VH-VL binders against Putative glutamine--fructose-6-phosphate aminotransferase [isomerizing]. Designs and how they scored, part 29

Target 1, 262 residues: Putative glutamine--fructose-6-phosphate aminotransferase [isomerizing], of Saccharomyces cerevisiae (a2p2r3)
Amino acid sequence: MCGIFGYCNFLIEKTRGEIIDTLIEGLQALEYKEYDSSGISIQGDELESLNIYKQTGKISSLKEEIDLYNLNKNLPFISHCGIAHTRRATHGGLRRANCHPHNSDPSNEFVVVHNGVITNFANLKALLMAKGYVFKSDTDTECIPKLYKHIYDTSIELGYNLDFHVLTNLVLKELEGSYGLLCTSSHFPDEVVAARKGSPLVIGVKGKTDMDVNFVEVEYLDQEEDYLKLNTQTKSSGNVLAAAPVKYNTCLRKSPPFVHNT
Short names: E, the ipSAE of ESMFold2; O, the ipSAE of OpenDDE; V2, 0.75 times the mean of E and O plus 0.25 times the DockQ between their complexes.

## First folded at step 11 (VH-VL; framework fv_becotatug)

Design M1 (from K8 with heavy chain I101E, light chain S32D; at its last look DockQ between E and O 0.28; V2 from the best seeds 0.00; counts 0 for: pae E 5.7 > 2)
Fold by ESMFold2, look of step 11:
Structure M1 (fold): chain C 262 residues (1-262), chain A 124 residues (1-124), chain B 107 residues (1-107)
Amino acid sequence: as target 1 above (262 residues)
Amino acid sequence: QVQLQESGPGLVKPSETLSLTCTVSGFSLSSYYVHWVRQAPGKGLEWLGYIYTSGSTRYNTPFTSRLTISVDTSKNQFSLKLSSVTAADTAVYYCAREYWEATGQSDYIYFDYWGQGTLVTVSS
Amino acid sequence: EIVLTQSPDFQSVTPKEKVTITCRASQSIGSDLHWYQQKPDQSPKLLIKYASYSFSGIPSRFSGSGSGTDFTLTINSLEAEDAATYYCHQSSSWPLTFGQGTKLEIK
């Protein structure tokens, strides 16, 4: 009912306009009859900054929202990871605050797009509110980037320097339910983390030199496990690293559902 | 055709639980946010909270421990329970519909339709 | 929490006069301020949305202005039916808050 899409270029220059166009095209490929919201997150003008653009309604409303900022679309990025989300038109949840992406804090230190249901949402929200986090939306997704920031800040206070994939594994272990998510962070520029329970994740790779398109195998986790191990396997299994800069441009897209037999 | 109507007991004893229902017609609670707002006699308006269809709630800070709001979208009913009431909870209670349109959601929240209100008196 | 302070608390005015009611926010709220009219024994009625936009069916004598922290509701050529209490309302931050009200009487 929701779609998520990610696009990464690594050591091959793309302009901000090209990145935005690719993210929007990825959302349009989901071909829902009607959208009730959409959004993207891309790097801003400041080094290691992230900006979020989101709007209710059709994807054309998102394009209008982006145009209001008069962005320098010719700004080049040697490496970049962007994320996008769209939601099919349904009942309720119509506030802009409920649109994805969701952030951890006003500085957008962690930004997440998510499909699925976090069944322990109420417990996580209560714990995060007790720690001073302010919730702006009614979505279960808002807990995820806030949990990222809480665990990250705690690790820094304790003297650790966690890799993004290690941090992500700690976050996923606290989540209950089903999820497909993409996360970017100002603390881990040019990286994106993908996590998915159930259906395969499809990763397209395009190289600068003549190579065949590569497909990365993902572990299918049974119903007893609550997280996807894609980042660990992708780092080990080929030329594509979802949690770290890769040699090629990486494009992440939501995979079709699989039917499970029980 | 849009109508909101509050209902419930007019008198509640101190320390008991106040329970109200807002019944809507001409629109669906699955399509709109509906909020509770109250007004003590001779006083101003005070926002209480709402519930989203996912079950997520937002309450005004002083009421977090006493207020429970629920929704039954199949019955078009929006309900409020306020526990441990005192005379300070004597008020007219309103339900109010938040404006919305399908072409895009505003960041602004304002109420385009209100119920008639129901007076609840907390007295021995 | 954003506090809205209205001025005056009370005003008794002659019909056909111009009336100005102010609302001051404790911090900037952009244009996220709305005005309601509440006649005696009635529910509130939306007059002005987004600081300056009249709601459907509202007489043209009602207008709003302002942004940031200072907002004004103006009633040009007051009519007897305008005797009511007027509230400003912000939705920039949670919790939603209302001003204390301005009671307007005709005489």
Scores: ipSAE 0.038, ipTM 0.556, lowest interface PAE 5.7, mean pLDDT 78
Fold by OpenDDE, look of step 11:
Structure M1 (fold): chain C 262 residues (1-262), chain A 124 residues (1-124), chain B 107 residues (1-107)
Amino acid sequence: as target 1 above (262 residues)
Amino acid sequence: QVQLQESGPGLVKPSETLSLTCTVSGFSLSSYYVHWVRQAPGKGLEWLGYIYTSGSTRYNTPFTSRLTISVDTSKNQFSLKLSSVTAADTAVYYCAREYWEATGQSDYIYFDYWGQGTLVTVSS
Amino acid sequence: EIVLTQSPDFQSVTPKEKVTITCRASQSIGSDLHWYQQKPDQSPKLLIKYASYSFSGIPSRFSGSGSGTDFTLTINSLEAEDAATYYCHQSSSWPLTFGQGTKLEIK
């Protein structure tokens, strides 16, 4: 059993400390006595950097871990996306490496928290390993951020600059099983993607003003068309992850409002 | 007291499958990763792979096609099968318990307990 | 894989002497290095964990130091019972690897 929690502030200033506290409080609210690991991802000191903090044990252990880094907790963020996870070790043993969030690479280009089971993990892992990705954990979740990076890099090589939601849809097409997941990326600052298939996911929105529901775009992507365009241009390298088309349930994207510099 | 004990045939013919069992006592396999490490005569230590109770395994790359590690939690045993053996597979085979400590952001692992090892000779 | 290279391969030493064994990693591994002692016809025994921490029950004459790529095992005053092969081990990256070993013989 796992719990995922995301917190985003947009156009509301929050300090790093407040963000961390909110994420931890969210985890505490989810915490059952049986959880044995927890973790968070927050923005780093650099604008396009993500940090991951995770630890086995109780949430208190995570707090202690975070404190070891002597982070500037007073650093303000006008916009920020953080994600958090707590789990009981069911898939993979009790190791820090098995704790969420999971990353795509040491630079944390893509960071994911996941609740569920990726049933085709073995196949995905094999494919990604063949592409040079190194797996450190024993969790099925680890393939997800790596898959993000693989698809992202491939798209860039092909001259495509995909939106985060489009990228996510491509990733989800390759995943089999059940999932509730959150993904953040250094390539998409101030964005968080939420996706679900079978697992429950609740989104709450709080604003000073009647936030127009328009800030949460729920996309039901049946869009078969865009995937076909990417496949037709890739002539030569046979290494396209041929996953059977799985019906995607719900992808949620929150994009920061375009600050029109008037 | 934590104990690991390897068992299996001491002699295997070329091309056959080497099968070993590690029996543990003093701890539960449900809480620990267990590893296989071998040592050719007069040589160093070579990591083969590990298993967890969930069935999660990792194999060293040279052995991925020939090595299978399994676990039987009801018997407190885990097993190694190495197929298509050659003389190069002659070694003392050890099972070892993994331990790790939550030290910072690193996943440091070491082997705190080892079996006595069992010699397997591949010979016609 | 990370290659660990020990030095020396072999050393013959007199009791009560100070012995130093080095282990070099092909890349930085922080403090993720462990030392094992293996006596003849015995299994390896953990001596030092995390580069510098003595394992439980290990005599104080054994110590470890180093970080990054260069590590050292020191036996401050060699005892006859210390005749063994010593191995460094890294767990920073998969696959797990060991040094080639350093055999200590006592004169």
Scores: ipSAE 0.024, ipTM 0.607, lowest interface PAE 4.4, mean pLDDT 85
ESMFold2 (binder alone), look of step 11: mean pLDDT 89; pTM 0.921

Design M2 (from K8 with heavy chain I101T S106D, light chain S32D; at its last look DockQ between E and O 0.44; V2 from the best seeds 0.00; counts 0 for: pae E 9.1 > 2)
Fold by OpenDDE, look of step 11:
Structure M2 (fold): chain C 262 residues (1-262), chain A 124 residues (1-124), chain B 107 residues (1-107)
Amino acid sequence: as target 1 above (262 residues)
Amino acid sequence: QVQLQESGPGLVKPSETLSLTCTVSGFSLSSYYVHWVRQAPGKGLEWLGYIYTSGSTRYNTPFTSRLTISVDTSKNQFSLKLSSVTAADTAVYYCAREYWTATGQDDYIYFDYWGQGTLVTVSS
Amino acid sequence: EIVLTQSPDFQSVTPKEKVTITCRASQSIGSDLHWYQQKPDQSPKLLIKYASYSFSGIPSRFSGSGSGTDFTLTINSLEAEDAATYYCHQSSSWPLTFGQGTKLEIK
């Protein structure tokens, strides 16, 4: 059993410390039994950088882990997206490597927390390994951020600049099984994508004013056409994961409004 | 320069408590995990446990009932107590510092600095 | 716990020879394997971190490779000063564990 928690502030200033506390508190609220591991991802010191902090044991161990890095907890963020996870070792052993979040690469271009089971993980792993990706964990979740990166890089190579939600839809089409997942990316600052298939996912919105519904987009789109376009332009048969399209239930996107610098 | 130095009695009687101190310099214990590792004569390395600045500890399972690790940040020291010792506890005891990366991208543990070790012999 | 098994336990080698030490994990540990050198009457020293990354100040003749369950430490051209016991260490899972060690003697 796992729990995922995401926290985003937009046009509301929050300090790094407040963000961390909120994520940790969120995880604590999800805890009804003892979890054996936890982790968070937050924005790093550099623009468009993501950090990951993970630890086995209690949530208190995660706090201690974070404290080791002597982060500036007073650093303010007008906009920020963070994700968090806690788990019992049901899939994969009790290992630090098996803790969420999982990343695409050492630069954390894509970061994912996940509840559920990816049933075609073995196949995805084999394909991604053949592409040069190195797996560190025993979890089925690890393939997801790597798949994000693979599809992203491929799209860029082909001259496409995909939106995060479009990219997510392409990733989800390759995943089989059940999932509740959150994804953040350095390529998409101040955005978070939430997706579900089978697993429950709850979104809460709080604002000082009536938040325009436009800040949270719910998509049920089968973008089969966009996927087909991407596949037809790939001259080399080897770069796109050919998986049967799987219907996903819901994809949610939060995107910052275009701040017209007047 | 980062340094760790173990100190304590070289001889302990069976059933007594082995007490060691590790004194560190060149860094603050408030920001690091520090570990104890021992090595029996002519044998390999055995991880005993670690402590964090908060006082949080983790012990290797065989030692959970006998091992206590503590920290005194004001003295830049941390200590090991191992109770009810037997001949099997004869070893060189090392304290070691756990390394980390500032970005948190390094999710795994290795020891970048070790003490010189101190031999403790359990004998009647 | 994860058991690390090194091979060989002992090796007598001639200077300038290539030396290979292997470490096998009882289960997959990804790249979370480290190598230490311990000379007689000295503390262990970090050589390689995360299977293949040399630690600062380590001579280029030392290299590491492997992933999953099988790892290798290689000394490309052995020097007399390399007489020591080498240990692999996994940090993938608690408790932390070490291999039994490989003792290298110089002929």
Scores: ipSAE 0.022, ipTM 0.597, lowest interface PAE 5.2, mean pLDDT 85
Fold by ESMFold2, look of step 11:
Structure M2 (fold): chain C 262 residues (1-262), chain A 124 residues (1-124), chain B 107 residues (1-107)
Amino acid sequence: as target 1 above (262 residues)
Amino acid sequence: QVQLQESGPGLVKPSETLSLTCTVSGFSLSSYYVHWVRQAPGKGLEWLGYIYTSGSTRYNTPFTSRLTISVDTSKNQFSLKLSSVTAADTAVYYCAREYWTATGQDDYIYFDYWGQGTLVTVSS
Amino acid sequence: EIVLTQSPDFQSVTPKEKVTITCRASQSIGSDLHWYQQKPDQSPKLLIKYASYSFSGIPSRFSGSGSGTDFTLTINSLEAEDAATYYCHQSSSWPLTFGQGTKLEIK
């Protein structure tokens, strides 16, 4: 009973405030009478840092919490990829630790928003705990960013320099069940990857004008999973590429994943 | 230096309203959740509830009809009112600060600073 | 609501011995369990967060372990100043709950 939303701007300056507003507008497009929780992840003040802001309750509670951080909303980003999540309200007791996004570690090296059910999460959690990972929630989602970090760190120790989409493919091969997810990483600051199993994905792309268009590199898995990589740093058409956000008015556990390029 | 201090009457008559104030210093109420926890004499700790600066509250279920928690950021104060008290409400009442980071990276709920506690006795 | 049951309720202990205190949750809470120390006539003090992580300034003789439903606080070499009541606390689900406490006394 949740929706995921992503927003990317590429070679067109957007302020932090504009990025936050776009992410929140994407969440608000869902016609819920009450939200149970919501959250976003954006770059911090440092180029290779990611921050998470999330809160239980209505989307207005998230907006108020973000405002309490006194962020420099005028900070410009020439290119940026942000992710967001919301959940339709139930009458259960949800707590902040179980809200999305979820991270891999205290430094937020990998950050994930997810819809669906990871049916082998108990086995994955046991494996990751044995490797020293500390879980702060009961959600199956928390396994995903931690698995990203484990595979990433292992690849570095073995002397590899994996692309984000290759790393994602390795992570997805270990997951069982259903999912729609978006992942960002401090190791890949201008990239977002999207993956889905069993649901459609819609990507909106907006150029400067109909005559000034550039394109996003898209990759699909060969097997039963699809994922997308957006590479915002390789666009060289001489114009800034921008994409309109894709919005969904309903949050479901099986809601399709989406990725935006701006 | 972070400090929390509870204040209020030490004695409250049955059926009346217990009112307490938690005065804080060394941190801003606009940046932190503050919770109320009580401890009956010789007993364990019981969570009562919290308020977020937006006015959002959550109360432990047995207290939903009797408990009101409020905040006054201009006075650096959190307040608790518990109506229709009985002898069962005799306890030491604590305010406690929920740990939080400016980056929002650690959102577990545990209490890094506690007030000294104030004993409230309900008797006639 | 999640019930936390500590064992034992009381323990009289000799200095320098190893002491263990257990906390059992009525359902899985992951690692969202925290330990507090309350000395006589004092407020609680955070010892261990996330089941196994010592809070800043806590002596290394205190350690925590466990996940899911079964958790342990260990004092590896008890000192006289450790005479206190110890509480576990979960924040996995509302309402927040505490164990009933384990009182340690020096013989």
Scores: ipSAE 0.011, ipTM 0.501, lowest interface PAE 9.1, mean pLDDT 77
ESMFold2 (binder alone), look of step 11: mean pLDDT 89; pTM 0.919

Design M3 (from K8 with heavy chain I101E I109Y, light chain S92D; at its last look DockQ between E and O 0.07; V2 from the best seeds 0.00; counts 0 for: pae O 5.9 > 2, placed apart)
Fold by OpenDDE, look of step 11:
Structure M3 (fold): chain C 262 residues (1-262), chain A 124 residues (1-124), chain B 107 residues (1-107)
Amino acid sequence: as target 1 above (262 residues)
Amino acid sequence: QVQLQESGPGLVKPSETLSLTCTVSGFSLSSYYVHWVRQAPGKGLEWLGYIYTSGSTRYNTPFTSRLTISVDTSKNQFSLKLSSVTAADTAVYYCAREYWEATGQSDYYYFDYWGQGTLVTVSS
Amino acid sequence: EIVLTQSPDFQSVTPKEKVTITCRASQSIGSSLHWYQQKPDQSPKLLIKYASYSFSGIPSRFSGSGSGTDFTLTINSLEAEDAATYYCHQSDSWPLTFGQGTKLEIK
């Protein structure tokens, strides 16, 4: 059993410390006695940077781990997206490397927390390894952020600048199994995507009024047009993972409001 | 005291399967990744693979088709099977325990305890 | 795979001399480098972990340094018992790999 938790503040100032506390408190609320690892991802000191903190043991161990870095906890953020995970070592052993979040690369371009099972993990891993990706964990989740990066890089090479939700849809089409997942990226600051297939996912929105849900976009269908455009151009290059279209249940995007500078 | 001990036949015929067992004491297999490493005579160390009690395994690429590592937690043992052996598989085989520490954002893993090793000779 | 290249392959040294062994990685591995000592007919023993940290029970004459691609094992004052083959090992990425070894003989 695993738990995922995301926290986003938009146009509400929060300190790094408050954000960390919120993420940890969220995990604590999900905590069962059987959890043996936890982790978080938050924005780094630089714009468009993501940090990952994770540790085996109880949530208290994660707190201790975070404290070792002597982070400026008073750093304010007007907008921020963080994700968190706690797990029991059911898939992969009890190793720090197996803890969530998982990243695409050492620069943390894509960071993912995941509940569920990717059943085609072996195939995805083989393909990604053939592309030069190095796997460090024993988890099926590790393929997801790497797949994000692969598709992103490929899209850029092809001259496409995909939206985060479109990119996510392309990733989800390649995944088989069940999942609840959150993804953040340095390429998409102040955005978080949430997706589910067969796993429960709950989204809470707190605004000035109970009706302020304007920042949450819910997609039930893949953008077939964008996918087809990408596929038509990549057929010749052999670099696109050809997966059968899989219907996924829900993809959610939370983006900051377009501040129309009038 | 942490101990690992390799056991198995010292001689295996070509094309047969090499089978070894590592018996551990002083720690629980449920808490550690354990590995196989071999050393050909007069040569360096070669990593073969690891296993965890969950059944998770990783094999070095050259051995993926021939190597099977298994674990029996009830006996505090884990095993190696290497099929279709040739003279090139003659080596001292070591079992080792992996330890890791939380040092920053990087994962560091090392072998803190090794078995004494067992020589396996492949010969007709 | 990450290739670790040690230098030298062999060294004959006099007791009390300072010995330096180098290990170069084919790519950056941060501090995920470890040093092992192997005496004849014995299993490898951990000396240095994470490039520069001595393992428990290791004499103070052994030290490690380096990061990224270049690493060094130093024996400040060689003792007769230090005759062995030394291996660097990386745990940064799969597959795990070792250097080819450096054999130290004592004159």
Scores: ipSAE 0.018, ipTM 0.558, lowest interface PAE 5.9, mean pLDDT 85
Fold by ESMFold2, look of step 11:
Structure M3 (fold): chain C 262 residues (1-262), chain A 124 residues (1-124), chain B 107 residues (1-107)
Amino acid sequence: as target 1 above (262 residues)
Amino acid sequence: QVQLQESGPGLVKPSETLSLTCTVSGFSLSSYYVHWVRQAPGKGLEWLGYIYTSGSTRYNTPFTSRLTISVDTSKNQFSLKLSSVTAADTAVYYCAREYWEATGQSDYYYFDYWGQGTLVTVSS
Amino acid sequence: EIVLTQSPDFQSVTPKEKVTITCRASQSIGSSLHWYQQKPDQSPKLLIKYASYSFSGIPSRFSGSGSGTDFTLTINSLEAEDAATYYCHQSDSWPLTFGQGTKLEIK
């Protein structure tokens, strides 16, 4: 069992400390009694940089790892998108390399958290390895951010400037299997993309603290006909959630397990 | 061009503190991590530790009580101090760059560039 | 900690022969295994990263394979300049560890 969580603030100032606390609290709300890994991704000190912090074991081990960096927790972000992942302890040895989030490259240009199974992983891995991508983990998830980067770099070489949701649609067309995923990128600061197959995605929207949370349109996404809207209809397309920056704080929550939706 | 160079005294007396400096150039300390590795004469390589950009450190377990690694970013220098040395600490000491371009937690941990090494002998 | 055991410890070989060096990890490390070459009186030099990826500028006669616990460095058609000690290194778990080395000599 895996859980994914995302948190966005848009034009509502939050400090790095507040963002980290919100992501950790989101993971704790998904927590089983025994974790075997957890991780988060947040913006680094540079506007167009992403940092990943992940660790095997309990959430407390993740907190200890983050503390080693003595981050400036007071650094403000008027808009920010963070993602997080946790997994229940399972039989077998656990490796730090297999923890989410997974990255595309040493610069963390694309960062992904994912639940599900990518059934064509072996073919995608072989293709990406032939293109020079280095795989560090045993997970099928690792192909997703690397595929993002490959398609993105190709589009730039061809003279295109793809929107994040368009890029995501191109990536998802190459994936087979099941997924719930969140992706952030240094190329698309303050944006997050969510996509899923076979499970509902729950999105909460909250305005300023003195305003009630309004219901936002939510529809689960499918490979064929479903889409999810986030306060803008122009960002919707096919099997991909178009998550343009929203004015409100937005929480992205775990989709139900496949057993629940199959 | 990427360069790392170790320096320090070649001879240290038992029970004293071994002190070394690694001077780096050609890369940003905010994006790359530098590790210390040693090699006793005729023996293999032993990882000692490294320092996070925050100043926090991670040391190989046998060295946690004796090892101090620090950085002076204004001088592009890393320092290593090993206290209470014995003859077993006689080795060539290397600094090595980890290939990692992002800030924060590394995901790679292999060494693409090494210094030339400096021999430290612990003897009276 | 993860122990890496190399085999053989020492090998004397004839030029142009194929040489195989193995590294066995005490637990699965996926593909987080790297190979270094250290020539006499020199610093280590990265050859292979992540089990099978050649580092930039490494001659094609060097190749690596394996995953999990069993890894192999292969030198096809050995050359005189390849006389060195070869080390495997795991980056999967703290502390980072190296194999004991395999010394390769020409005779």
Scores: ipSAE 0.599, ipTM 0.798, lowest interface PAE 1.7, mean pLDDT 80
ESMFold2 (binder alone), look of step 11: mean pLDDT 89; pTM 0.920

